# Ledger of designs, part 17: VH-VL binders against q55578

Target 1, 249 residues: q55578
Amino acid sequence: MAERIQKLLSQWGIASRRHAEEMILAGRVSVNGKVANLGDKADPQQDFLSVDGKQIKADNRPRDIYLLVNKPRDVLSTCDDPRGRKTVLDLLPQDLQRGKGLHPVGRLDRNSTGALLLTNDGELTLRLTHPRYHLPKTYDVWLEGNPSDEDLEKWRSGMMLDGKKTLPATLEVISENKDQIHLLVTLTEGRNRQIRRLAEELGLTVLKLHRRTIGPLQLHTRGKVLGSGQFRFLSPAEIRLLKKQVNLR
Short names: E, the ipSAE of ESMFold2; O, the ipSAE of OpenDDE; V2, 0.75 times the mean of E and O plus 0.25 times the DockQ between their complexes.

## First folded at step 4 (VH-VL; framework fv_pimurutamab)

Design s27 (at its last look DockQ between E and O 0.38; V2 from the best seeds 0.00; counts 0 for: pae E 6.3 > 2)
Fold by ESMFold2, look of step 5:
Formats: sequence, structure tokens, C-alpha cells
Structure s27 (fold): chain C 249 residues (1-249), chain A 121 residues (1-121), chain B 107 residues (1-107)
Amino acid sequence: as target 1 above (249 residues)
Amino acid sequence: EVQLVESGGGLVQPGGSLRLSCAASGFSFSSYGVHWVRQAPGKGLEWLGVIWAGGSTDYGNEFTSRFTISRDNAKNSLYLQMNSLRAEDTAVYYCARGYSYRYVGHAFDIWGQGTMVTVSS
Amino acid sequence: EIVLTQSPATLSLSPGERATLSCRASQSVSSYIHWYQQKPGQAPRLLIKDASNRATGIPARFSGSGSGTDFTLTISSLEPEDFAVYYCQQRSNYPYTFGGGTKVEIK
């Protein structure tokens, strides 16, 4: 069936939907010999869709790929960095780095580590990152300081951040001593630097922040450890659970 | 009233597998981290791991490859799946409740009676 | 991981006597030490949490003290039911660990 051209270019791994729109506006995309406009549709089975004179063939659509990465510090959660800094795609084998349409689902701060989902399934990405779907994410948070029980309850109940109260969170104390505490924090939202900013509001310093899980996805399965900078494919069961969480299929 | 009851222990051959269960009653099971602790005959206590109220797990260093902790909050049950069992795994296995989600602390205030696992030819 | 060393391994005492049990940690655990009592054939029972706080229903003759690396469980006047093995447990550092136990037995 005919689909919007930017969607087709994304599905074929040529560019993100945003970049594909920029290509269309720049006159780089043609359908049946005519320069395309935003909003135009094409059917790869019936039309000659080309980018910079190169045909996009129906049979060349990349397979669906779902990867879990254990992101190390100082690696960007992006598929493209204008400054050429190391990104999560650089952690992958070369055959996965380009031409497959892989992008991160959500993000982790540069100085955070842990679970990050990479996929070329654009519909799943839109749903998993949409504010409507509150996919739980669990973090290990090491803090300098010794918060009171009242401080922890404020965090659990919700605190003001950028004029909007945060959603309730789960905080479990894994260990502590006089000067440091190790929390397991579960959030159902992904506001900008939320854990770091709420900790700072409580007078605490984040020593380390590591995302342990994304919904059903865990870095450690049955005692098996996915090491820093490593990746793995999702199992069919994991893919089904993610899709169920956001009402796909 | 408030209790934990282990079951599923028994005799198993080396290399075998066994699944232990721990049934909780008299408290809000889903609100607590629950732990497994074992004790070899005549020896001390050894912490195996925990499943937190939020469902995440942590294990003692030597137990991450062969043992899996899970919970079913609808059934108020905690499980320990043990694979590739060895003679040194012979012990009484206890489940225990911790306070970790609501209090600063991990004291085990409620223990089950234990279930014996014997790994022998 | 943190090693907890309990001493003595065995205390032989009579009812009415004062028992003093030691637990020493290989690294500071602040005050995050718990004490348990275990009678033969039974599960452990929580006595003291966070070094000095008696658990619910624990008699006043049981007390705990200490901070950092050195902790003490004291039973001010032994009752017949107090003859058991006592374990300390730390929660300051992952993984959680137990001491080797101190057996309190009748002289």
C-alpha cells in the first residue's frame, strides 16, 4: 500500500523520518521522475521512488531488529552526532551500524550507563516513548549523602520539577552507610535528567546512575551478564511483551 | 498470622534441578523485598539473593549463574529455581521478609521454617 | 564483600549470667548490623536491627551496641531459653553477609 515518503525512507534505513522530510524539502526525492513534496505517498511495489537518483527497491527493506545495549559512560544516545562523538551505534558490529535504520528508543544521559533499546521499528519507538504509555524503568542510583525518611517519601510521592509534579516513584534502599546510599528507583516517566535533578533538590550528589531494566528487558538474565558496551538481540518473547505493553498487534 | 512457608525440598542427584516455593500469608506480600538464605548442615547462614517489591533481583556473587529468584504476587509466592546442583548446595533453604521498600534497612523480620535440599547420589 | 567475624565461637555460661557476644566487620558498616537468634531445628529470629534497636517482642535483657567495625550483643541475665546460636548480619555493603555465629551453651 502507498505510504508517506518519509515513512518509506525511514523503513528502508535511508534516514530518520525527520531527516527524510529534510531530504524531501531539499528536492532530493523523486517519485516516477517527479520531485516529491512533503505529504506525497508512494508504493514501492508500483512506483519508482528515488533519492539522489538512486532507486529504492521494495525487496531491499531491512528486517526488523531489536537490540538491548548496556551503554557505557560518555557514549551518546543518538544515531547521529554533528560533532562526531562516540554514539551507541559505534558499539555495534559494522554490519549493524549503517543501512539497518537502527535508532535508540528514548535516551540515557551521556554520563549515565545501562539499558538502552535500539530498534528500526519506528511504530514501537513512537509508542514506547509516548507520554501516554508509562513503561517502568528501574535504575541503580548511588548517592553521596544520607537522606532522611522524609526526603525519600517526598521523592516517592512526587516533587516539583519544571513547574510540574513528578509521577510517583518506587524507591527501595539496597544498601547504605553514613555518607552514601544505594537506591533502586523505578520511574514510569522519562523527564529530562529527572533522577539527577531530584537528588540535587534534596541536597544529594549522584555518584553513579545505571539503568538496570526497561520494562521486561533486563541486562542480566538468569545470572547472565550483559557487560558494559555489549549488546544482545531481544528474544521473541521480549518483543511480544514490549508490543503488548503499548497495544501493538 | 504473618508467615512464610517453604516447600519443594528433597533429594536430588548432582547436576539436577529443583524449584523451591515460599508461600506468604498475613501481610501485603507485593510490598516487600523477599529473600532466600541457606544454611548447610552444621554451618552458618548464607544470603543467596532477593527479589525486590518492584520485581528486580539481586544475587550473592556465587549464585548468579545457577539460581533464579522469581515471584508471583497474585499467588503470594516466591520461587527459587536451582539448576546444575552440586553436593555443596545441600542445605536448609529459608525464605525471609525484608523491610527494604518502606524503611531504611534490610533486617529479616519474618523467616520461613526452611526446606531441606539434599544433593547426593 | 564484608567479612563478619564473631567471637567467641562458643560461650559456656549458666542461667543468670551476663553474655557478651562480639561481631567485628572487615570494613566499616556504620550501624547497619542485625542480630539473629537460632535454636536447634528452628529458623533464625530477629533480635536487634541497626545495631541497637530491639525487634518487636524481644525482651529487654537483649541489647546491642557498637558502630563502625565493632559490635556487641549483650544478654544481661541469661534465661534457659536463651541458649542458642547468635548471628550478626550486615546490610551496609552488597552482598549481604552473616557472621559465623556464637553458640551460647549451658555450662
Scores: ipSAE 0.063, ipTM 0.619, lowest interface PAE 6.3, mean pLDDT 86
Fold by OpenDDE, look of step 5:
Structure s27 (fold): chain C 249 residues (1-249), chain A 121 residues (1-121), chain B 107 residues (1-107)
Amino acid sequence: as target 1 above (249 residues)
Amino acid sequence: EVQLVESGGGLVQPGGSLRLSCAASGFSFSSYGVHWVRQAPGKGLEWLGVIWAGGSTDYGNEFTSRFTISRDNAKNSLYLQMNSLRAEDTAVYYCARGYSYRYVGHAFDIWGQGTMVTVSS
Amino acid sequence: EIVLTQSPATLSLSPGERATLSCRASQSVSSYIHWYQQKPGQAPRLLIKDASNRATGIPARFSGSGSGTDFTLTISSLEPEDFAVYYCQQRSNYPYTFGGGTKVEIK
């Protein structure tokens, strides 16, 4: 059966669908010796796919890699930056930076820190980023300001953002003084800069944002500490839990 | 009435495992972090760890490898899985609710009655 | 970890007397100290939150003070029901830790 090329590349762990599309647009992908165009389909059983001149087959695809990274501040959640800024891939050894198809699953903005998943499993990436699957993510949030109990309840129950009400969130006050509040916030959706934007709507400023969990993944757990800028491989158990949450085998 | 009730304590041999439960009632359990604290006979209190409302956990350093805290919000239940138990783990185990209020941090405002765990040959 | 040292270990007093309990931290914990009361055979009871805030239902005779490393729990006039063990606890850093406790006993 013929499938879209970006889907095939994603399934084969070469790149996410989005990145695969970029590769196609860049002329890096060919089918049966001809440069592929966006929208083209190929039958993996009949056609020969090549990336950067190298034939790609399902049986010789890179092994599946799953990494948890503690993203530091001023590092971008992208595979490549035209401005030459440091990306999360730069935190990895050279052998993992190129040729493996690793990409971030979702993103943390430049000024945010904490847990970020990197993988070359395009199918998993698609599932984890799909709105159908709401993996809870927990953040340490430090805010400047003095939110009222009413405002915190608004946040908990949902607030209008981009014409759509946010999903209910869990908010725990960890500490507070007249100048600053520390919240533990759990979201089940990932809208663009959601925490920062909601804080702004409430007249608050985010001083620090640190993601501590992604679904079953915890940055620090079982005696394992992952410092800023560090990464580790996911355990088989963690991978199974992730896949299970998105109905993958 | 707001209350926590521990269960699952008993006698276990060294190297054994035990799972404690804490049943919550009278409040929105899913909105609170809940802690485990133990007390050896005639000794002081020792914090074991916490599971936050969102499900993340923090442990005492010496317990991260042997103890696991989990929760089931649908059942209003907190759990403590204890493995590789030692004689020194003999204690009354309490679950406690972490409470936060304006300009003041978490304090343990609600405690269970405790459940006794005895590790002995 | 942060070590909390309580003193004295035992305080022998009579009803009506003033009790002063000390809790010293190995490093600054700001005001992130709580006090608990525990009677024999019972779970601890929250008394003071973050150094100086009396918990709901706690009599006015209980008060807390201090910041940084030195904290004090004061019972202005001991009632018979106040004879118990008192613990301080810090939440400044993980792991949370308790003091060794002060036993207030009847003289």
Scores: ipSAE 0.074, ipTM 0.639, lowest interface PAE 3.2, mean pLDDT 90
Fold by ESMFold2-Fast, scan of step 4:
Structure s27 (fold): chain C 249 residues (1-249), chain A 121 residues (1-121), chain B 107 residues (1-107)
Amino acid sequence: as target 1 above (249 residues)
Amino acid sequence: EVQLVESGGGLVQPGGSLRLSCAASGFSFSSYGVHWVRQAPGKGLEWLGVIWAGGSTDYGNEFTSRFTISRDNAKNSLYLQMNSLRAEDTAVYYCARGYSYRYVGHAFDIWGQGTMVTVSS
Amino acid sequence: EIVLTQSPATLSLSPGERATLSCRASQSVSSYIHWYQQKPGQAPRLLIKDASNRATGIPARFSGSGSGTDFTLTISSLEPEDFAVYYCQQRSNYPYTFGGGTKVEIK
């Protein structure tokens, strides 16, 4: 069966779908010896695909890779930055930066820190980013001042955002002093912009936003701390738990 | 009646492992952060860690690598897995529910009766 | 971490007397101090939360006050069941920490 070339390259872990599209536009991809155009399809059982003149064979496909990164501030959640700014791939050894098709699953803003999954498994990426799977994400949120009980209860119960009420959140107060409050917020629909926008709606300023977990993935469990700017491979158990969470295997 | 009941304490040799359990009843267990606190004989209280309602854990600095807190909301149960036990880990271990005037979390309004762990040869 | 210092270590009083227990923090905790009572062989019991808010079921003779670094637990007229060890705890920063305790004993 024929599929879009960028989908095949992404499925095979050669590049993210977006990067694969860029490779096609740059004339780096060929089908049966002819340069491919964006929108072209190929049947992997019948057609011969090549990248930069090298034929893509079963034995040349990158292995599936799953990495957890503790993203620091001032690093972009992208594979490639046209302007040369530091990206999450720049945190990795050179052999993982190129030829593996690694890309971040979702995003964290430049000012946000914490857990970020990198993988070349395109199917897992699509499912983990799809709202229907309600993947829980937990955030450490530092807010300026001392919000009221009523304000935090509104956030917990759900607030109107872009014409639709947000899903209920789990909010707990970790610590509170004269100048700020530290909340632990778990969202099943959560994204870092959602947290900032909901705080803004309540008249609150987010001082720091750190993503602690993505589903079963944690930065500081198993007797190990994954420090800022560091990465680690996921265990087989973590990979199985992630796939189960989105109805894969 | 809201209550917590610990079990699993006993005598263990240095370097050994032990798993403590805490059974909750009379409240919506999954809605609360739950904590482990210990007390050595004749000494004060020491906070060990918490598992928050959302499932995340936080520990006192010295316990992160040896102790693991987990929960099973379907069984209304809290656990403390203790590895590489030392004589100084000898204490009564309490589980406690977190609650405060404003929000659930960190004031300990319901405590179990404690389970004694003795680490000696 | 925030260190909490309780004083006196032991307070010897008679039933009917007023007890005043102190808890001092190494840095400001605003009003985020909790007080617990522990009797021999029993688990601690929450008395006061966030400096001055009496927990459910706690008799009116127990009161808390203070802010910043200095906090006080007051028992206006000691009953026999009040002779126990009392601990303060802070929630301003984690790790959460407890004071060393004050033992209120019969004179």
Scores: ipSAE 0.636, ipTM 0.818, lowest interface PAE 1.6, mean pLDDT 86
ESMFold2 (binder alone), look of step 5: mean pLDDT 89; pTM 0.920

Design s28
Fold by ESMFold2-Fast, scan of step 4:
Structure s28 (fold): chain C 249 residues (1-249), chain A 123 residues (1-123), chain B 107 residues (1-107)
Amino acid sequence: as target 1 above (249 residues)
Amino acid sequence: EVQLVESGGGLVQPGGSLRLSCAASGFSFSSYGVHWVRQAPGKGLEWLGVIWAGGSTDYGNEFTSRFTISRDNAKNSLYLQMNSLRAEDTAVYYCARGLGYSYRYFGYAFDIWGQGTMVTVSS
Amino acid sequence: EIVLTQSPATLSLSPGERATLSCRASQSVSSYIHWYQQKPGQAPRLLIKDASNRATGIPARFSGSGSGTDFTLTISSLEPEDFAVYYCQQRSNYPYTFGGGTKVEIK
């Protein structure tokens, strides 16, 4: 199985396809010790590629990638949309949108905003989405109306949803006025539209829903904010903390 | 007896860093949002920020880039990391517990306060 | 942010007199005002929560009232231990803010 060198380099996370083409033109890429030209192909199982004299392991696997996105409203948290609507992948540079296997970990509804992890690490994805690991996620929730003490206590202790009681949640009131309440809600499970459906069960309307954290991942760090529609790579420390939280490596 | 006790204050030069601690006892620390409030000599109270029971943090706008609030529930402790300190940061720093967690209650009235720890930023 | 203005800055009274302290908000805070007492060299102490609800252990001589933008803390008959600085605080809007304080001092 031979593939174009710029495609292999892009799939392995070494460079974007465009940058890989520039590297080839500059004579920086070699196949089996011979300088490669644009249009050349290599078989990742048989051939040895090098960049700037450093050999690259030739397996056909994309490099592991971990991104945090601040999802805006009206963007779908899917890999693909059959109706052609804007997805979270559309927020990324072209070289990250295709060929890397990037997918969102869990989902945020079209009308919800905030922290969303994208990765191509399938094992990490399985563990982060498994309820066994109780990964905490914190949300800013703006509600129309005025929940009673009993309503908030029901939510905190757990309510019936699809025939199964929800896990206990941490709820804190950030601010309140006669028409609206702003809650901070921390959940250790991710059931379908859980916050919106629990609010509806209590007769409350969610005006805005924003996820501010996923486990140790934050949109706001010291002196640095990931703005709406922006993305960043996770630091090595963040990747280690995520993996530790789900008992991985 | 419900208590909060601050420590770590002292004299620091402008541009320096300092970490304050607040030790909690007599209540379920992990169940509460806890706050930092400061008071410059002869001045009023100023809210710095909070770390909620779930671990999320919020700050007054001017403190976001220089101050970090964290907690260690296993140690029943609250922390304030202060960087790039300025003369105007000279104050007594208090930690305080926000009242109300399991109900709709009196909107984070600060019912328990520490004694305060003095931070002086001077050359 | 919501600005709280306390008046007067200083209130000079004798023991046994009634003290009336004002707190005004730059916009409506409904009833979401708390009151604190601070004595020299001490941390603040919660007195009144959500405009009118006395905190645990606070003597009946302390009362709060008001809604919207105008709030009042009343001490019906001053005891020697009541001479202190009093602060109001709002929880209606984020970030939380305090008033500048009113000092109640012996005449």
Scores: ipSAE 0.242, ipTM 0.643, lowest interface PAE 5.0, mean pLDDT 85

Design s29
Fold by ESMFold2-Fast, scan of step 4:
Structure s29 (fold): chain C 249 residues (1-249), chain A 121 residues (1-121), chain B 107 residues (1-107)
Amino acid sequence: as target 1 above (249 residues)
Amino acid sequence: EVQLVESGGGLVQPGGSLRLSCAASGFSFSSYGVHWVRQAPGKGLEWLGVIWAGGSTDYGNEFTSRFTISRDNAKNSLYLQMNSLRAEDTAVYYCARGPLWFRELHAFDIWGQGTMVTVSS
Amino acid sequence: EIVLTQSPATLSLSPGERATLSCRASQSVSSYIHWYQQKPGQAPRLLIKDASNRATGIPARFSGSGSGTDFTLTISSLEPEDFAVYYCQQRSNYPYTFGGGTKVEIK
């Protein structure tokens, strides 16, 4: 079906979405020989888009790309940083950093590590980040101290955060000693810094936070390991499972 | 290919100290937590402790004051510093791999062949 | 600490027979039990992780089951190379602990 022109231009690597909007406003973009207006849509399979008089056909569109990154610490999960700090795109080869429209799906803060999906499939991104689909994410959480069973039960049941109770979480004790505990936490929502803020509310300090899985996605597959700072392409089976999770074909 | 090789074992007198080494090859050593496990002659396995990929350590209760685990990622090496050794510390000492930062299952999937430490006069 | 009790201490069987090995925990370990095989003069070898997940390269005749405090390792039909000592291990709490082992010996 038809897509907004600025989305197509971004996916084809012609401009960022913001710059694409400015190109449209400047009258540089045409659809089927007519100058496009902001908000217009086009079907790349049926319509001919032109930029500065050059026709761009569907076979010039970058292929849909799905990457899993193992985000290291001190790297920002964003496409661009106004202050020029290292981002997850900087972990990719130059050919993938520009011209493909790749962006992270959701976020991990600078101090967190682990699984982060990058894609240029905007529809999948919208659905994976939409609260209605309740995509489960699993985290390894290392906390300073030993929380009580009551503290863990409060977390499992849901706690107030920004005026709204959090959804129930699955918490499992992986290991513990006198000084710290390692929890496996599964969440079906992605509220800002949720794990860290809930731990703080219980008087606990997060020492390390690592996202192990995103829905069916794991950092390693059978026989292959994805190390810190590395990326891999998703398998066709993984893409299919992600799309089914959010009611896409 | 993927290997862990222990060294530094031998005969030591009661009250003495000894440092064991474990050399890793064939995998990204810095990405894994690594463990020390010992086995006294004719007895079962006993977990000593772990050093995680991030450098933090955890020990069995009786080992925390006498034993120290460290690692050197540049040398792909794991160490066990043993102090105030006693006759009951006589054992084969194994290093074992696991887990990766993002590994779902925290099992010991790769083991060294062990190095024998004998504490006697 | 969590104590793991393995039974029997020794199991005498012939090739082709089924072996059933027990591991009981002093408190719940959920499904966080691993099984290892050790032959004389060799390092332990991982067989089963988290109660029921066979490790890479392990033959289908090995299977694990259980949850909470009671766990079982089953060898459906013993091969000559299966006569060894088997250990369970828990990863639920520090310190990590091993069972005392079950020796499977030829009758």
Scores: ipSAE 0.000, ipTM 0.374, lowest interface PAE 21.1, mean pLDDT 83

Design s30
Fold by ESMFold2-Fast, scan of step 4:
Structure s30 (fold): chain C 249 residues (1-249), chain A 122 residues (1-122), chain B 107 residues (1-107)
Amino acid sequence: as target 1 above (249 residues)
Amino acid sequence: EVQLVESGGGLVQPGGSLRLSCAASGFSFSSYGVHWVRQAPGKGLEWLGVIWAGGSTDYGNEFTSRFTISRDNAKNSLYLQMNSLRAEDTAVYYCARGFDWLRYIGHAFDIWGQGTMVTVSS
Amino acid sequence: EIVLTQSPATLSLSPGERATLSCRASQSVSSYIHWYQQKPGQAPRLLIKDASNRATGIPARFSGSGSGTDFTLTISSLEPEDFAVYYCQQRSNYPYTFGGGTKVEIK
């Protein structure tokens, strides 16, 4: 059940009701990543409340959960699909699918594979998806065709996309034959279908797109492989590094 | 030694209330989902509900209005609050360990308490 | 609610004989069936998890098989300590449910 935000903050011992109202008026309180206004309501079981960028937990809220998934093909990066198609939540055990508030951080297309973060930490999600933090993501990209050194340098320096130049990217050639090239691409921005559209501008077709890393998060750690369709919990060290990246304590 | 020990059972009159406790030792209690299961005399096992490591709960359909599961991680304890008790609630009540959220292992009930008997009778 | 039907209700066998216990689900549970053993006056003990995986310390004579709606627990050669009640349980949907049990008793 929804309750006035100042009532919830007071009940949780964050501030007196009067001070909670002052915090709301000062723009310090957010609900689901949006600045709250006085008079707004939130459901403590469903909504994510934060004060000064720190998530506030309710008694009945699930523990903060951080999962890395190796997303396979033909699985949607969404919590709910109106057409009943397989989603990333369907890869999880039933006890993690229900009542936990888990959601993917960002998206990978149905045909793209690899690293995808799932969490119920709404404030972390908001910050990780915000352009200001320039979280690097690394992709294995298989392209049909033979790009010239000049084409690759153009991609590295930035190209026009939807009237705006893309940010510089890091590109490394992993292997090449007469029919295709395998690139390792690191981006610090996430524009709609960016890799596929930039390849198309260079006359190249993306055959396969696999996200290898998200910031410090890797699918393959020392002696351990996170296989397709599998997931693992983030270590405390990984969580701390991820939060530090977005100035969250 | 990994253990779960139930307590709080006894004789209670119909319409009464009772709170069962389950004390955990020998493992990181806070990281596990823990379950309540009951068994009426001479009958089979019946799942009552679970409280997950994060504090969320799921119940069997018949129990949501009368029974409440809670936990106190500082005390390594699990609780079952039972209200409006009926003769049909007479059973041995077990607590059981389930899923470990930190290590992503387990779904089956690998550790059980010895059970505590609740008798609802006039 | 998924209903689990165990059959037979009672098996009367001698030591050394093979026991085959059935568990049928009212709808598909994939492979998400667990088997437990319960002796008189004791709490249940986990035997098999997710249809076919033996729990730690469980003897090789115990095996599980099946998927979808039909599951089997097999004890290849009964030992005296195996005479007990056996329950199947599903973790596919809430509420979690148990079968009614199969009692394996000495002849």
Scores: ipSAE 0.000, ipTM 0.400, lowest interface PAE 16.3, mean pLDDT 83

Design s31
Fold by ESMFold2-Fast, scan of step 4:
Structure s31 (fold): chain C 249 residues (1-249), chain A 122 residues (1-122), chain B 107 residues (1-107)
Amino acid sequence: as target 1 above (249 residues)
Amino acid sequence: EVQLVESGGGLVQPGGSLRLSCAASGFSFSSYGVHWVRQAPGKGLEWLGVIWAGGSTDYGNEFTSRFTISRDNAKNSLYLQMNSLRAEDTAVYYCARGLDYLRYFDHAFDIWGQGTMVTVSS
Amino acid sequence: EIVLTQSPATLSLSPGERATLSCRASQSVSSYIHWYQQKPGQAPRLLIKDASNRATGIPARFSGSGSGTDFTLTISSLEPEDFAVYYCQQRSNYPYTFGGGTKVEIK
């Protein structure tokens, strides 16, 4: 992560490595507001470098890409899999797969499907995943079993999970038969495997879990369905709405 | 006064070579990425390539084998060496400064030279 | 390479009218589009950088918008000096590319 300052300046096209060393010796380079010395290191992700009082910008990738993906089953919501399994990046054209810094915002399990935001905007990602700013997310949940009205109301009001009561959830019955029930579940928090674990606590088995929306983002836009394995770019309006929700301008 | 001034243009026969110069003044030349852009008569703009403050270069795909960009910071000068010239290389050649010299990939062209005309004809 | 398509190729308007110029990218360029103005016999002049940021000295009647693949340059009320050719340019990927230009001419 941390690298010699002259190496960073050279990588960023500010100066040759030798000229960068001369700039450092001349007192023209600062790290976090302090004049740097030859041999100093900086982490470009944590530290702010300046030359002649101007902040250095150090990213050779497009900064503002926002994609909505409809994640299919058996695809991992990660950028890199050590075992070489298919990831959400593999669903994109080659020019978006490499050199863009795209990563998923949050996670969906290998067996879960649906809406997943990909972006290279690190600040937006941090805020969208922060507990304080969790956007409402809606899920289609298919369960094996026959939950009582009392079971569903217990889920709605909150249940104990890892020593802390879950936040209230919105549950709506979409359809049911003698063997299965289809629920629409809205959550404002993202605890590990929350829907599956709460269903298990009630003696129910999740047959299918599909994320329908992330805040204002929907897979059914303007009468068109974003199909399984497909992606689309977010509109400027959608990006503005997401940023507004997390107090980012 | 911040300025870029191109020179070295003229008439060249097909298959010939030509070296263009761009003289910079009024700013710290060594701190900026500088670009070459051309425009054929009556046509649009075409980016040729750049040499960054650190000396690395990037080119348009058509130009990698025939054109070379270099700089001499002591002389505040940018160069374009053009080889194996063709009739379709006939154009006005502009040098341009990348706006934010501290962001090597983030360059709007805020300062342009007046251009120098290169004509490739028998 | 990323192809930028500008439309219309020619826009015939009168002074005082609103001009809306389009630039579409063959793939996402995020917000990394710049707009330039060029008059006959002159070098291009930077108008807007990174989709929506007016360059130094550029009048408020010029504005830019868009992200991803669709970008717009708007001139709210044309002045006589605004009749020129306008180019968009992407800096998202090498090689950097320009659109074919939109000529704004007097009707």
Scores: ipSAE 0.000, ipTM 0.381, lowest interface PAE 16.2, mean pLDDT 82

